# VHH binders against Gluconolactonase (gnl), part 8

Target 1, 316 residues: Gluconolactonase (gnl), of Zymomonas mobilis subsp. mobilis (q01578)
Amino acid sequence: NGSTIGKITKFSPRLDAILDVSTPIEVIASDIQWSEGPVWVKNGNFLLFSDPPANIMRKWTPDAGVSIFLKPSGHAEPIPAGQFREPGSNGMKVGPDGKIWVADSGTRAIMKVDPVTRQRSVVVDNYKGKRFNSPNDLFFSKSGAVYFTDPPYGLTNLDESDIKEMNYNGVFRLSPDGRLDLIEAGLSRPNGLALSPDETKLYVSNSDRASPNIWVYSLDSNGLPTSRTLLRNFRKEYFDQGLAGLPDGMNIDKQGNLFASAPGGIYIFAPDGECLGLISGNPGQPLSNCCFGEKGQTLFISASHNVVRVRTKTFG

## First folded at step 4 (VHH; framework vhh_8emy_2)

Design t25 (from g37b with G106S)
Fold by ESMFold2-Fast, scan of step 4:
Structure t25 (fold): chain B 316 residues (1-316), chain A 123 residues (1-123)
Amino acid sequence: as target 1 above (316 residues)
Amino acid sequence: QVQLQESGGGLVQPGSSLRLSCAASGFTFSSYWMHWVRQAPGKGPEWVSSISYSGSSTNYATSVKGRFSISRDNPSKTLYLQMNSLRPEDSAVYYCARESGYDWESSYYFDYRGQGTQVTVSS
């Protein structure tokens, strides 16, 4: 669109190796109800992003702009009245098979989409016979295992939904052989997640305003959590500073720098936990998720009604 | 001073149509996403529909999709909701709302709402 929004704030000189504060935050897509789950598809050189409340998945390229990729993106139409708040697709990643793996809020499943044919198939839709709430985001291990979150956000009335089968909001690990493990059942609103490059740590956002936390789990050699520590609590940013957003989507660069949605925008954390900087959008508008794309240095950010692009010095 | 003024509600029979209007003043109407939200007796607020700055993007709650149509006229600073095939479960006070952001549990933060217009669908 050629317009820019927001600003970049430096908290540490260590940010200078990752991003210049003068870098423009360029608007590449607009008129989205709620932008979410951007993913870059290297085979074809395009961006996909979700609009979960609208039940649409859109595609963007620099030369063609925005087009519809899937409509509906999640739940098939007609959608049952009063059961779904977000019937669409949400978080997405390209899997080791080259397919688009989708945290599908409305279908209540992890789905696979062929980027060429646009055919969809179910990967997993239940744990021990009980249907998932509404999967929200996912992240791949180098082994092909996939970690994903299952908050109730897709369902009308959230935890009090008439169709909710689980009495918790889980974080799961699906092994390449099909084994499904529930690895965390104690979070109120698990949302975004990411693995460190050495896969010794799993970061998980909790988007509950009462406990707006980003957690760090230590993983054993089987990819299972052994302990957790708090990376940061955002109650001050949310309540005292009145900043828009809650801990949501995240991504990680090859050096282990975490780019995490939280009140105020996308926060950049070094591997040691130091907060280096903040990418902010329009006042009052959350930045919900991000991914690296193009030649690996471009950060795409879902920014409420917009999708924006920021050119970095790091590689995702 | 920001103001939102709804009108067009009333008592109608099932299967009827109504068109709601919302007159906006005190701000640059064309710079904001606008929403319709309803609240039925004894229930919490339910988001109904949204419309982008230009009107080129519209979204609907699953309960009203295919029956309701949102539109806007930026020159007259007016938001509309065309409601067709009305059902008893559509009975509620309908509010026009200006979007200020997104909330994970209520979907959207609204910094201004109108006083509402009552829609009652009964035989």
Scores: ipSAE 0.154, ipTM 0.587, lowest interface PAE 4.6, mean pLDDT 92

Design t26 (from g37b with G106A)
Fold by ESMFold2-Fast, scan of step 4:
Structure t26 (fold): chain B 316 residues (1-316), chain A 123 residues (1-123)
Amino acid sequence: as target 1 above (316 residues)
Amino acid sequence: QVQLQESGGGLVQPGSSLRLSCAASGFTFSSYWMHWVRQAPGKGPEWVSSISYSGSSTNYATSVKGRFSISRDNPSKTLYLQMNSLRPEDSAVYYCARESGYDWEASYYFDYRGQGTQVTVSS
């Protein structure tokens, strides 16, 4: 019983340790303008997810369903006319302080939200005096450093935005002591990112249809990139197969399996880079991001107008 | 065959109201998010408003928020846009659009649009 969508496709028998192809993809929330940035709040046992175009952050529990958590979630009302495409919150993670850390597209900052009081504070909103474009996603290291992406998607006219101050779209690392490093300035549309469990690798997606790549950066002992290699190029899936979506959000399980949004849905990659399987939603509807929640074995996926969940055999 | 037919436009004075209608046919209307998009002469298309399948969720461009109201009647397969406190800058051809997905570099992908209805706001 309940609504299910999509399908799971197996590319390798190695998928069987992670997910059964018969596992239902259950719709847990609907009527979202564009679902994004799901995060499980362990201390409260609830899911939060963003709706960046609508400037709303919603909460979900199994027994109560969906409710509004923050409205506005990002930019304060009234929003300046013609400046913002996505004024809301986007990617989110629970920080080591127990607060919700938010890539806030509309305030153009990494924000921190108290999950109980809902009070917000700015963590960082600029690099060397220039305002960020529109932070999109973030990922914590075990030491408490946060990596985040800053594409122009929140801004009207993107790279040609009247309020864009940086001449690049960056990937940044904020250390626990407040040091901010620009670690990549050469990507056209940096979007989702994740650290391997041993933190020797940083995965970064580029959601540009002209260069729809997932990159793997090798990290030194200070968490800074030294080189990169291509995990996968999705031009064939996007252009030849006409699959919906672009490389977007991602997450990683404790074994180092990567769950990454790309044309067609959420792809599952083993730590060695082999593609094991694909979770797909409704035809023509992208799956944009994901997180692990509950007891660590439930994968929540933002699926266009829906949020879905999939029960896995792995732990996030 | 999918068809969307807009009506209700016209020439009005600033401060006036208009209600636009869009009659849908050739698909299961209640299964799609629907949008209003407008295009002024010499300008690109601007997203105006969206509505969920049931009508329980509605969204508006900042430029029209508080003045425009989107609604739908699934039994009659009709989408509406109530436009209040009209301004000269609201002058445009208004299109009813069926959502096909989200576009990373624009607001939304639309697979079908109607022929449009002209709204002119002038003194």
Scores: ipSAE 0.349, ipTM 0.689, lowest interface PAE 3.1, mean pLDDT 93

Design t27 (from g37b with G106N)
Fold by ESMFold2-Fast, scan of step 4:
Structure t27 (fold): chain B 316 residues (1-316), chain A 123 residues (1-123)
Amino acid sequence: as target 1 above (316 residues)
Amino acid sequence: QVQLQESGGGLVQPGSSLRLSCAASGFTFSSYWMHWVRQAPGKGPEWVSSISYSGSSTNYATSVKGRFSISRDNPSKTLYLQMNSLRPEDSAVYYCARESGYDWENSYYFDYRGQGTQVTVSS
C-alpha cells in the first residue's frame, strides 16, 4: 500500500549529485482531469496547479490537501460552444510583484492573480492588435521580463480554429516597460520554456509529434535570441519506444540543470546538454510540467490525473 | 480481455429521461477514468462526460451540463449516465470509453470503447 508511482532511471553517474534513483515519487493530489502548470507560492507556503480542460485552478498544502483556488480559472462561464478545448489557466509563475502570473488559455492572455484577494487583471492579450491564440507557459528573467509561449492548444481545431487571429504560434518577450517582442514565429507547437541561471540561454519545447524537439536559443544582452541549437529530438522515444507525452513544460535548478517534460517523463539535462536521468510516472500517462517548492529542493510534477512530488538534492 | 457493454438506450419523447449503463470486465475498473462519448449520424464523435476513478471528480460538455449526470459503482464495475430533459439534438449512439491518456492535438485518447447504445429523441 502507499501513494507512490513510477521510477527514476539513471543514465549518468552525474545524476547522483541531483537525485537518488531510490527516491519515492509521492502522489499528493489525484482526481484531476489534466494537471498542469504547478507553481510554489513561498509567501503562503502552498502549491497552485491548473486543470486547463476543467477550467479550475487548485491549491495544495500538506496539512489541508487539495482545495479549489479559482473556478473558473480562465474563461468566464458560460464558455462559447465549439470554440475552446482548454478554457482554463495553464502555466504559472510568481512574479517580482508577488502576484501569480498566469498563462491563461481560455482568456487568451497573460493574467495576474492576487494570491490573497484572488482578484485578476490582464497583463497583455494581443500583439499588434491581434489576440493571442492560447498562452501556455511563461518564465521570468531577473530583470522582470517575462517570456511566454502561445500555441493553439486552448482552441478547438488548433491552427484551423475559427477564432485564431495569428497565422503563427509564437514565443514572446514582455519587457518590464511594456514592450512586447515576437522572438520566434517558426515553431509549430511552442510549449514549455525556461531561462538558464545566467540568462544566456532560453530553452523552448516544441510539442509537435512531427518535430518533438527541445531547442536552446542563445540570447544577446537585451534578452533577444541570436541563434538556436537542438538540445534533443524525441522522435525515437515517441514513435519507436511508444512512450507517452511530447516535449512540454520545464523548469531549471540554480546549477542550470534542466528538468524537461518529454516522451517517458521528466528528463534531467546538465548545463552541457548531457541527459542524466528520467523520472517516469504511470505507464501511458504523460508528466507535463514541474516546479521547485517547499524549501527549494522539492520537485512537484504534474502527472496526468495526479500531482506528485520528488525530494531532490538540488535547489530550484 | 477488456470488454465494455452499454445498455439503456431507446426511443423517447423530448423532455424525457433515460439512464445508460456500461458493464466493464477484464480490467481493474476502479483504476481508470471513464468517459461517455456520443456520435450522431453524419457527425464526428462528441465527448459528453468523464468521471475519475473514485467518482469524486466529474466533467461535462457544455451542451449537456446541468441535464446529464455521470456516476460509477466500482464494486459492480458499472458506469452510468443519467440523462434528463432530453432534446432532439441528444439523439446519437452513446459509447462507454476507457481513458488511456490525453491527446495534445485533441483531448482524450481511449484504448477501449463499447459497442454503443442508440438514443433517439423524437416526437
Scores: ipSAE 0.184, ipTM 0.609, lowest interface PAE 5.1, mean pLDDT 92

Design t28 (from g37b with G106D)
Fold by ESMFold2-Fast, scan of step 4:
Structure t28 (fold): chain B 316 residues (1-316), chain A 123 residues (1-123)
Amino acid sequence: as target 1 above (316 residues)
Amino acid sequence: QVQLQESGGGLVQPGSSLRLSCAASGFTFSSYWMHWVRQAPGKGPEWVSSISYSGSSTNYATSVKGRFSISRDNPSKTLYLQMNSLRPEDSAVYYCARESGYDWEDSYYFDYRGQGTQVTVSS
């Protein structure tokens, strides 16, 4: 619609192969309670994005603008009083079956949605008989395995929720044959995640202000973590600089550049871990997640009450 | 100087309707999401409803959904809460709140809450 916000900051000349500092950050959607989990659906050429507190999933096209795709997007109405902060859908990816796979906060499950019929089905809602907390984000391997996070953000009182069944906030891997592995139970607030293109690394955000970290896990040939290293701690950006946001959603381009939500906006990291640049939105407003879409070079970003797009030189 | 002034509270019988108003001044009202928050004696604050900049998006706590309606008039810088089918458990001081952000551990945090308006629902 021609409105722009924010700015792009260059930390390294290596950013020039990915993004120009002068590129406009264009507002494509507004009046969202909390924008999250954007996903581009190639079969149909449209963007879907979640509004987890509002329990709505919205659709955007350049020609038609914003419309409602699913309402409710997560938990069925009526929602039980006092049990949910975020009853809606959250992170989303197109699966190998062409369905929209949804980290469904309110249903407390990984769901899949048919993009044509809008019919929903449960993929997995428990680990060893205990219901998930509130799945937040997911990422597919080329083999069809899906990694997902299960923080308590959907639940009223978080870790102290009356309906929380697990004593941890997990990171899980669901293999194509249905095997579910708990791959990390020691993070306080696991949130966004992404696989490197060669699938040797899994990036995981921890959105705890006491430990605002992006971790890098080394994966074995079975896609299971063997070790981890710290990509970055954002304590100084959050507390000393007062920048808005915490490590949240992320995505990765075909060259292995990581686009990660953290205090201040979307940070761009090269595969070697060098921070190349930062995409910032409105002052004081977090940028929570992102995805590539259109013909693969457009980065869509959930930006608090807005969804924005940025034209890049790279491919997702 | 930022100011929010609530009005319209009172004593009503169960099943009654009541309309609350909030007059805003000292800031660009149309640039903020606005909220209604209530607090009953001896209880913590409970978020009730929110409204977007233009008024096109509204949200409600499950306890009031279908009974309450939030609206705004940007030219007059006024926020409203229409309360229908009032119940004794709706009794609280109602506050008009300007949104300051969304937090990962709290759904919203607010600045510049008004003085509040008392709503009492009893037979």
Scores: ipSAE 0.022, ipTM 0.502, lowest interface PAE 6.5, mean pLDDT 91

Design t29 (from g37b with G106P)
Fold by ESMFold2-Fast, scan of step 4:
Structure t29 (fold): chain B 316 residues (1-316), chain A 123 residues (1-123)
Amino acid sequence: as target 1 above (316 residues)
Amino acid sequence: QVQLQESGGGLVQPGSSLRLSCAASGFTFSSYWMHWVRQAPGKGPEWVSSISYSGSSTNYATSVKGRFSISRDNPSKTLYLQMNSLRPEDSAVYYCARESGYDWEPSYYFDYRGQGTQVTVSS
């Protein structure tokens, strides 16, 4: 088969119901500047993934390998001088309408892309008249509401960007009827997010090395947060153990197991918060995001310059 | 112990050229993407350029595209930045940084940054 990287580490025997430690981490794509936001398109039987600094969205199939899906993926060319670090698309999900919904760093918007025609349209690009920073990731509720994060990573100089209009980095909820709510403004670097299967909890990563946290928000019946608790702080892993990466993208299986990017790789948390295991790349290699695909039991992981595949026993 | 040592900065006139060098040690240089980052007085760090482990892929901030060229020599474990048509706006301390994947700013993680080399472009 293809080449393999990394290793799987077991922290709890509860991991055995989810993943075998001997499972190969197979490289399916290489030579990507920064792989991000993988999404499986069930109706087309293919993977899409972003390369935000390169302004490219790529497609992968087992039979054809990697090809270009959109170039540019985000901001139209030419890119304005000195304004963008990541002009491309980032996190993606298939929406209830069958379109690819894109957290688009370069257009500073949530976008839709038709997976067949590749036609693009803007969903939302501002909150109360101020342009978003650079949307990074998104997650759908069963009702069709979309939660998304808006850190400054797409902008040159981040929080000090000359074009940044908001003086916070937000987490937003867009209702199917078009209502946009700012649900969290106090995080320094909101990044990945996921809803529990019962939608009582929203997980949010903060990719700031000064507060490298994964938070759990309790949601009311309207999908709005009422409180939060800390799932885990990764300062020890980052500074004391020198592990690569910061809390970034995440996804969740049908049993509520969270697969979350953090220093060292993709951590697997049970619904009760116990950390069960870790999927790691090569030493020094961040694993930034993941999605389930194929027949629902394959986990695809964006792994810096690679995209990798891991066969699981669970279903996403 | 990761060590990065920048050199080649100086005071130059607008329109001049400079070549910066970064000598790497303490890690397998050929296995990492490398970056150049700069910080002007009173401003935050700005990513300038990146190069893949083999040198086959390079990327540039729009502010320097067409004027700057990043390269590497894996046998000597050295990273370079060729800077042409220098402008006053290019004045900054330039840092060599090993791939962090996030917030590439060398000031936040000691092990993958150098001391920096000062570039001043003034008439």
Scores: ipSAE 0.005, ipTM 0.230, lowest interface PAE 10.3, mean pLDDT 89

Design t3 (from g37b with D103L W104R)
Fold by ESMFold2-Fast, scan of step 4:
Structure t3 (fold): chain B 316 residues (1-316), chain A 123 residues (1-123)
Amino acid sequence: as target 1 above (316 residues)
Amino acid sequence: QVQLQESGGGLVQPGSSLRLSCAASGFTFSSYWMHWVRQAPGKGPEWVSSISYSGSSTNYATSVKGRFSISRDNPSKTLYLQMNSLRPEDSAVYYCARESGYLREGSYYFDYRGQGTQVTVSS
């Protein structure tokens, strides 16, 4: 707090409607093992963010700073020896019910948390009788359906985990009536995801260095994917430029601009796919995820050992 | 010039303790996460422990958790590793390393490391 890191790089004059290149990137929290899954809770006016390896969920307000919200945030203590890399909560969104919906890596489930009582409940923890790997991120449709990713990052040895039950890493859609659909099983490391404002497109990150892609899925009227196209491959940024990070978390503003974690920081894409700019943190340290908060124009970014804040001209 | 200088290694018997030190210079020490990495003869490097900017967050490899303790003194720009209940399998060259990034696959990127200090645990 009080310090700034990184820089904003402009690739297109179209960035000027979203963000000024001189905007400071303010450190609001530090000393986090791995910051992830920031979410703004409007009814209470606070930020929550996860630390999945540390099994802690923290709360931040501009007036009071950082405090512990849940410890443990995911898996109950003691953690089974040798089974989890990330026993904690990860991605989060406020659901239509006002509860905090959590991609819970250690419990291997989508969970709900009451923001007042802090009581937790399981939403879904399996598909056709097989336990999820370690849910990572989630995104709501306007109808209340939730899309979520299930990479193996929470599990020791990842795909080779001795407790992994699925032979794939999935992307799922849970409808408001409880129907669970597996909508993609072919991605190696599905991670962040976001719906376009018109809900005709689902963006999904693949955080595999061998295929460091952000995909765009076309959705039918039932919210199910019919095809996909490549938004961008980040092999050059990762291998040739040596930039830190892989495609990870993302969020979207009301105009359909995508804010996506990838090697080098948070990339800003227009709805037509043009890359407009890049928000970078400390050299060698990934920016993993982001959310809009406060009055809708503040972008919060999980930045490795830090959480940072950037004031934008757009609304999330 | 960035420099990391390890010390405190030696030959000890199983069950003994050693404290390793790493003196840092040429950069703002308090702005970096710091790590200990070890390498045994004929084996690849193994990450041992990490510590946050302030020292309030620490992490350990499963093989050393409960026996080793990492700490730092930012005013003196020194990183420490307290090693208790040493075992023959702890024998390795121990390196102090400055973090440049973290890989989600459980790896860390290091941009600088020291020349190392040899720890030998045998009777």
Scores: ipSAE 0.014, ipTM 0.413, lowest interface PAE 6.9, mean pLDDT 91

Design t30 (from g37b with Y102F)
Fold by ESMFold2-Fast, scan of step 4:
Structure t30 (fold): chain B 316 residues (1-316), chain A 123 residues (1-123)
Amino acid sequence: as target 1 above (316 residues)
Amino acid sequence: QVQLQESGGGLVQPGSSLRLSCAASGFTFSSYWMHWVRQAPGKGPEWVSSISYSGSSTNYATSVKGRFSISRDNPSKTLYLQMNSLRPEDSAVYYCARESGFDWEGSYYFDYRGQGTQVTVSS
């Protein structure tokens, strides 16, 4: 390969501990309809990433390149006509059991996938008897609780979908004992999320152009939100600057630096909320999500039709 | 300069097949996702199909899925659309388009389109 795209912009000298502005943004995969939900599988030393509109999950290694891991990745074929925009898998994390936990847009569930056998099982597909909309992203606590978002993006006509059962788009917490809590029902388009390393904060993006926000929720000792504050509003970047994307996926390093998709690329925020820098891709093409992998310092980014990697100085 | 030139349209009967071609020049063809877009009489533009850099990923509008097939030949810098089981509602000017970007809600942006080739499906 050796192809590079984009640029790194420095807003603060504090970026220097995390990333050099001269670091190449290297294209590692390039034939994806819409790249999403990258996850590094440490046990197998490979990257997985989703293509939700295509209903495919792909695998990448530096030695072998790209191959198909699951097809279909989400909804079984044939796909019902007129019901799904994104029938595939989306966000993914390796769970405490070593399985790949999947926000499965087309199955409308949180799923588990065995990385060796590729066998799938449903973790949870409803709240109080009503089917989820289309789970989008997820993040684990150290105790094994999983937080996830449930926007309508997988469904044709979104909020007006004929198969949508909930009258809201939720953020949920599933505890290891199976207790499912609805922790936020007031966001229009909840999308990416991440916990701070001390688990006192939950970051949640809202990918609505009318309210393109990244929110920070304060969590109590039970991992439940008590209040929220605004990290940043991206209306100026989206409308005035015409930058591509909306607040989408995110991830966090061990120091608590947030790497968050928003108009223009992946923004890097310090734990105190200062914006340190921006990783940009091709003009007009959003950077939607990211994860750390390889030896812990490589940031993989889903970049529209591409997946890219950036060598950082920090650990995820 | 960037040029896209469509050919292969014509007048055919319902149930017939046509293959459209688009000859590209003035840019690195293999570095762009390519699309077919059509505009029927009295209608706005409708996206038809897309193809990735290498051709390994293809996508189709619901109205044409199973009947149309998009392909590309990077060495000859040519994009194709194989149209089978043509219906009167497929009648339109078909345009080859170079992708300049897209938003995550699935809207494609194009910086160049060809002159178009007319397809008419009529008894």
Scores: ipSAE 0.375, ipTM 0.719, lowest interface PAE 3.2, mean pLDDT 93

Design t32 (from g37b with Y102W W104R)
Fold by ESMFold2-Fast, scan of step 4:
Structure t32 (fold): chain B 316 residues (1-316), chain A 123 residues (1-123)
Amino acid sequence: as target 1 above (316 residues)
Amino acid sequence: QVQLQESGGGLVQPGSSLRLSCAASGFTFSSYWMHWVRQAPGKGPEWVSSISYSGSSTNYATSVKGRFSISRDNPSKTLYLQMNSLRPEDSAVYYCARESGWDREGSYYFDYRGQGTQVTVSS
């Protein structure tokens, strides 16, 4: 709230077209248990962000500051004892219908929320009769298909949760006609995801400390993966350098530059995979997710107990 | 030099109240989330409570929720834990801890903690 944190580190002169290293990282919200899933709502000009452990969704505007948008944001009160670690909403995107589409950890579903009435409805809560674990993040194709991840982070004891129905942690694609495809079942902790602007690639993070990877999947004309390659493994950053965080949320600009949460902050990757720079927050505090907002050049970042804003030269 | 110093422990009867204090020095206290952690003899450490930078957000372990309240006074650089309706199971050394990080699996990491203050609840 007028204060700045962190720093921007330049790895390549190619960063200069995207971001200046002297750009302030401005704190716009504080006192959040775990900030997550920021989304800019263009119709109304406001930011929404989640606090999944606290079961709250907050709203921010430049003139009014922070207010509560939904409480509870995910699971209805009372929360069943010992079943949920993160009962709230998590990742969010504005859908083609103008609704806020929510990866809802506590309801264990993809939900949609009317930004005006705040009415909620279930989009999908199961695959072949088995309830999702705890959906975490989502990303829309231009055709209106939605990709989403389903790690166990919302559930007490994670993979060992007594209410977990699936034997895997999936990545799914829901088509506009309602067809639900399981597109990846082999990741331990699928988390953030993003489509390249030409939609030939799907980026997926795996937030497992044993396999802290960002993967790139090649997509066919039906939006289904045919192969994958490793963008980057963050074991050395996490274990050798002791940097905070694991591969988490991500977003992409119109040029195809990827802004991805990983140990140390938000990494900026060019479309060819070169790492250009790093936005860091407070030492020891992860930067978990990000979105573009305002007139498309402002990057909002969920930064542990804070939400921060960085002015860029690129458009999201 | 970062320093955290706990006080206010003691021997009390079940149903009693105690207020623990933690005096912080050597850092900008208002820039850190602060925690209370306890450890009973022969047991591992148990997280008890946390408080945000301004004190507007507080969190509690299920075992103490409704009985304990965490607070802070940033001008005096002091963290508090008000413990009400104390039970024998609350007997432990209580540590003040400065948060250094938190992971996706809900594990808090601490870079500094105090030497602790002993709380004994016994009839």
Scores: ipSAE 0.369, ipTM 0.696, lowest interface PAE 3.1, mean pLDDT 93

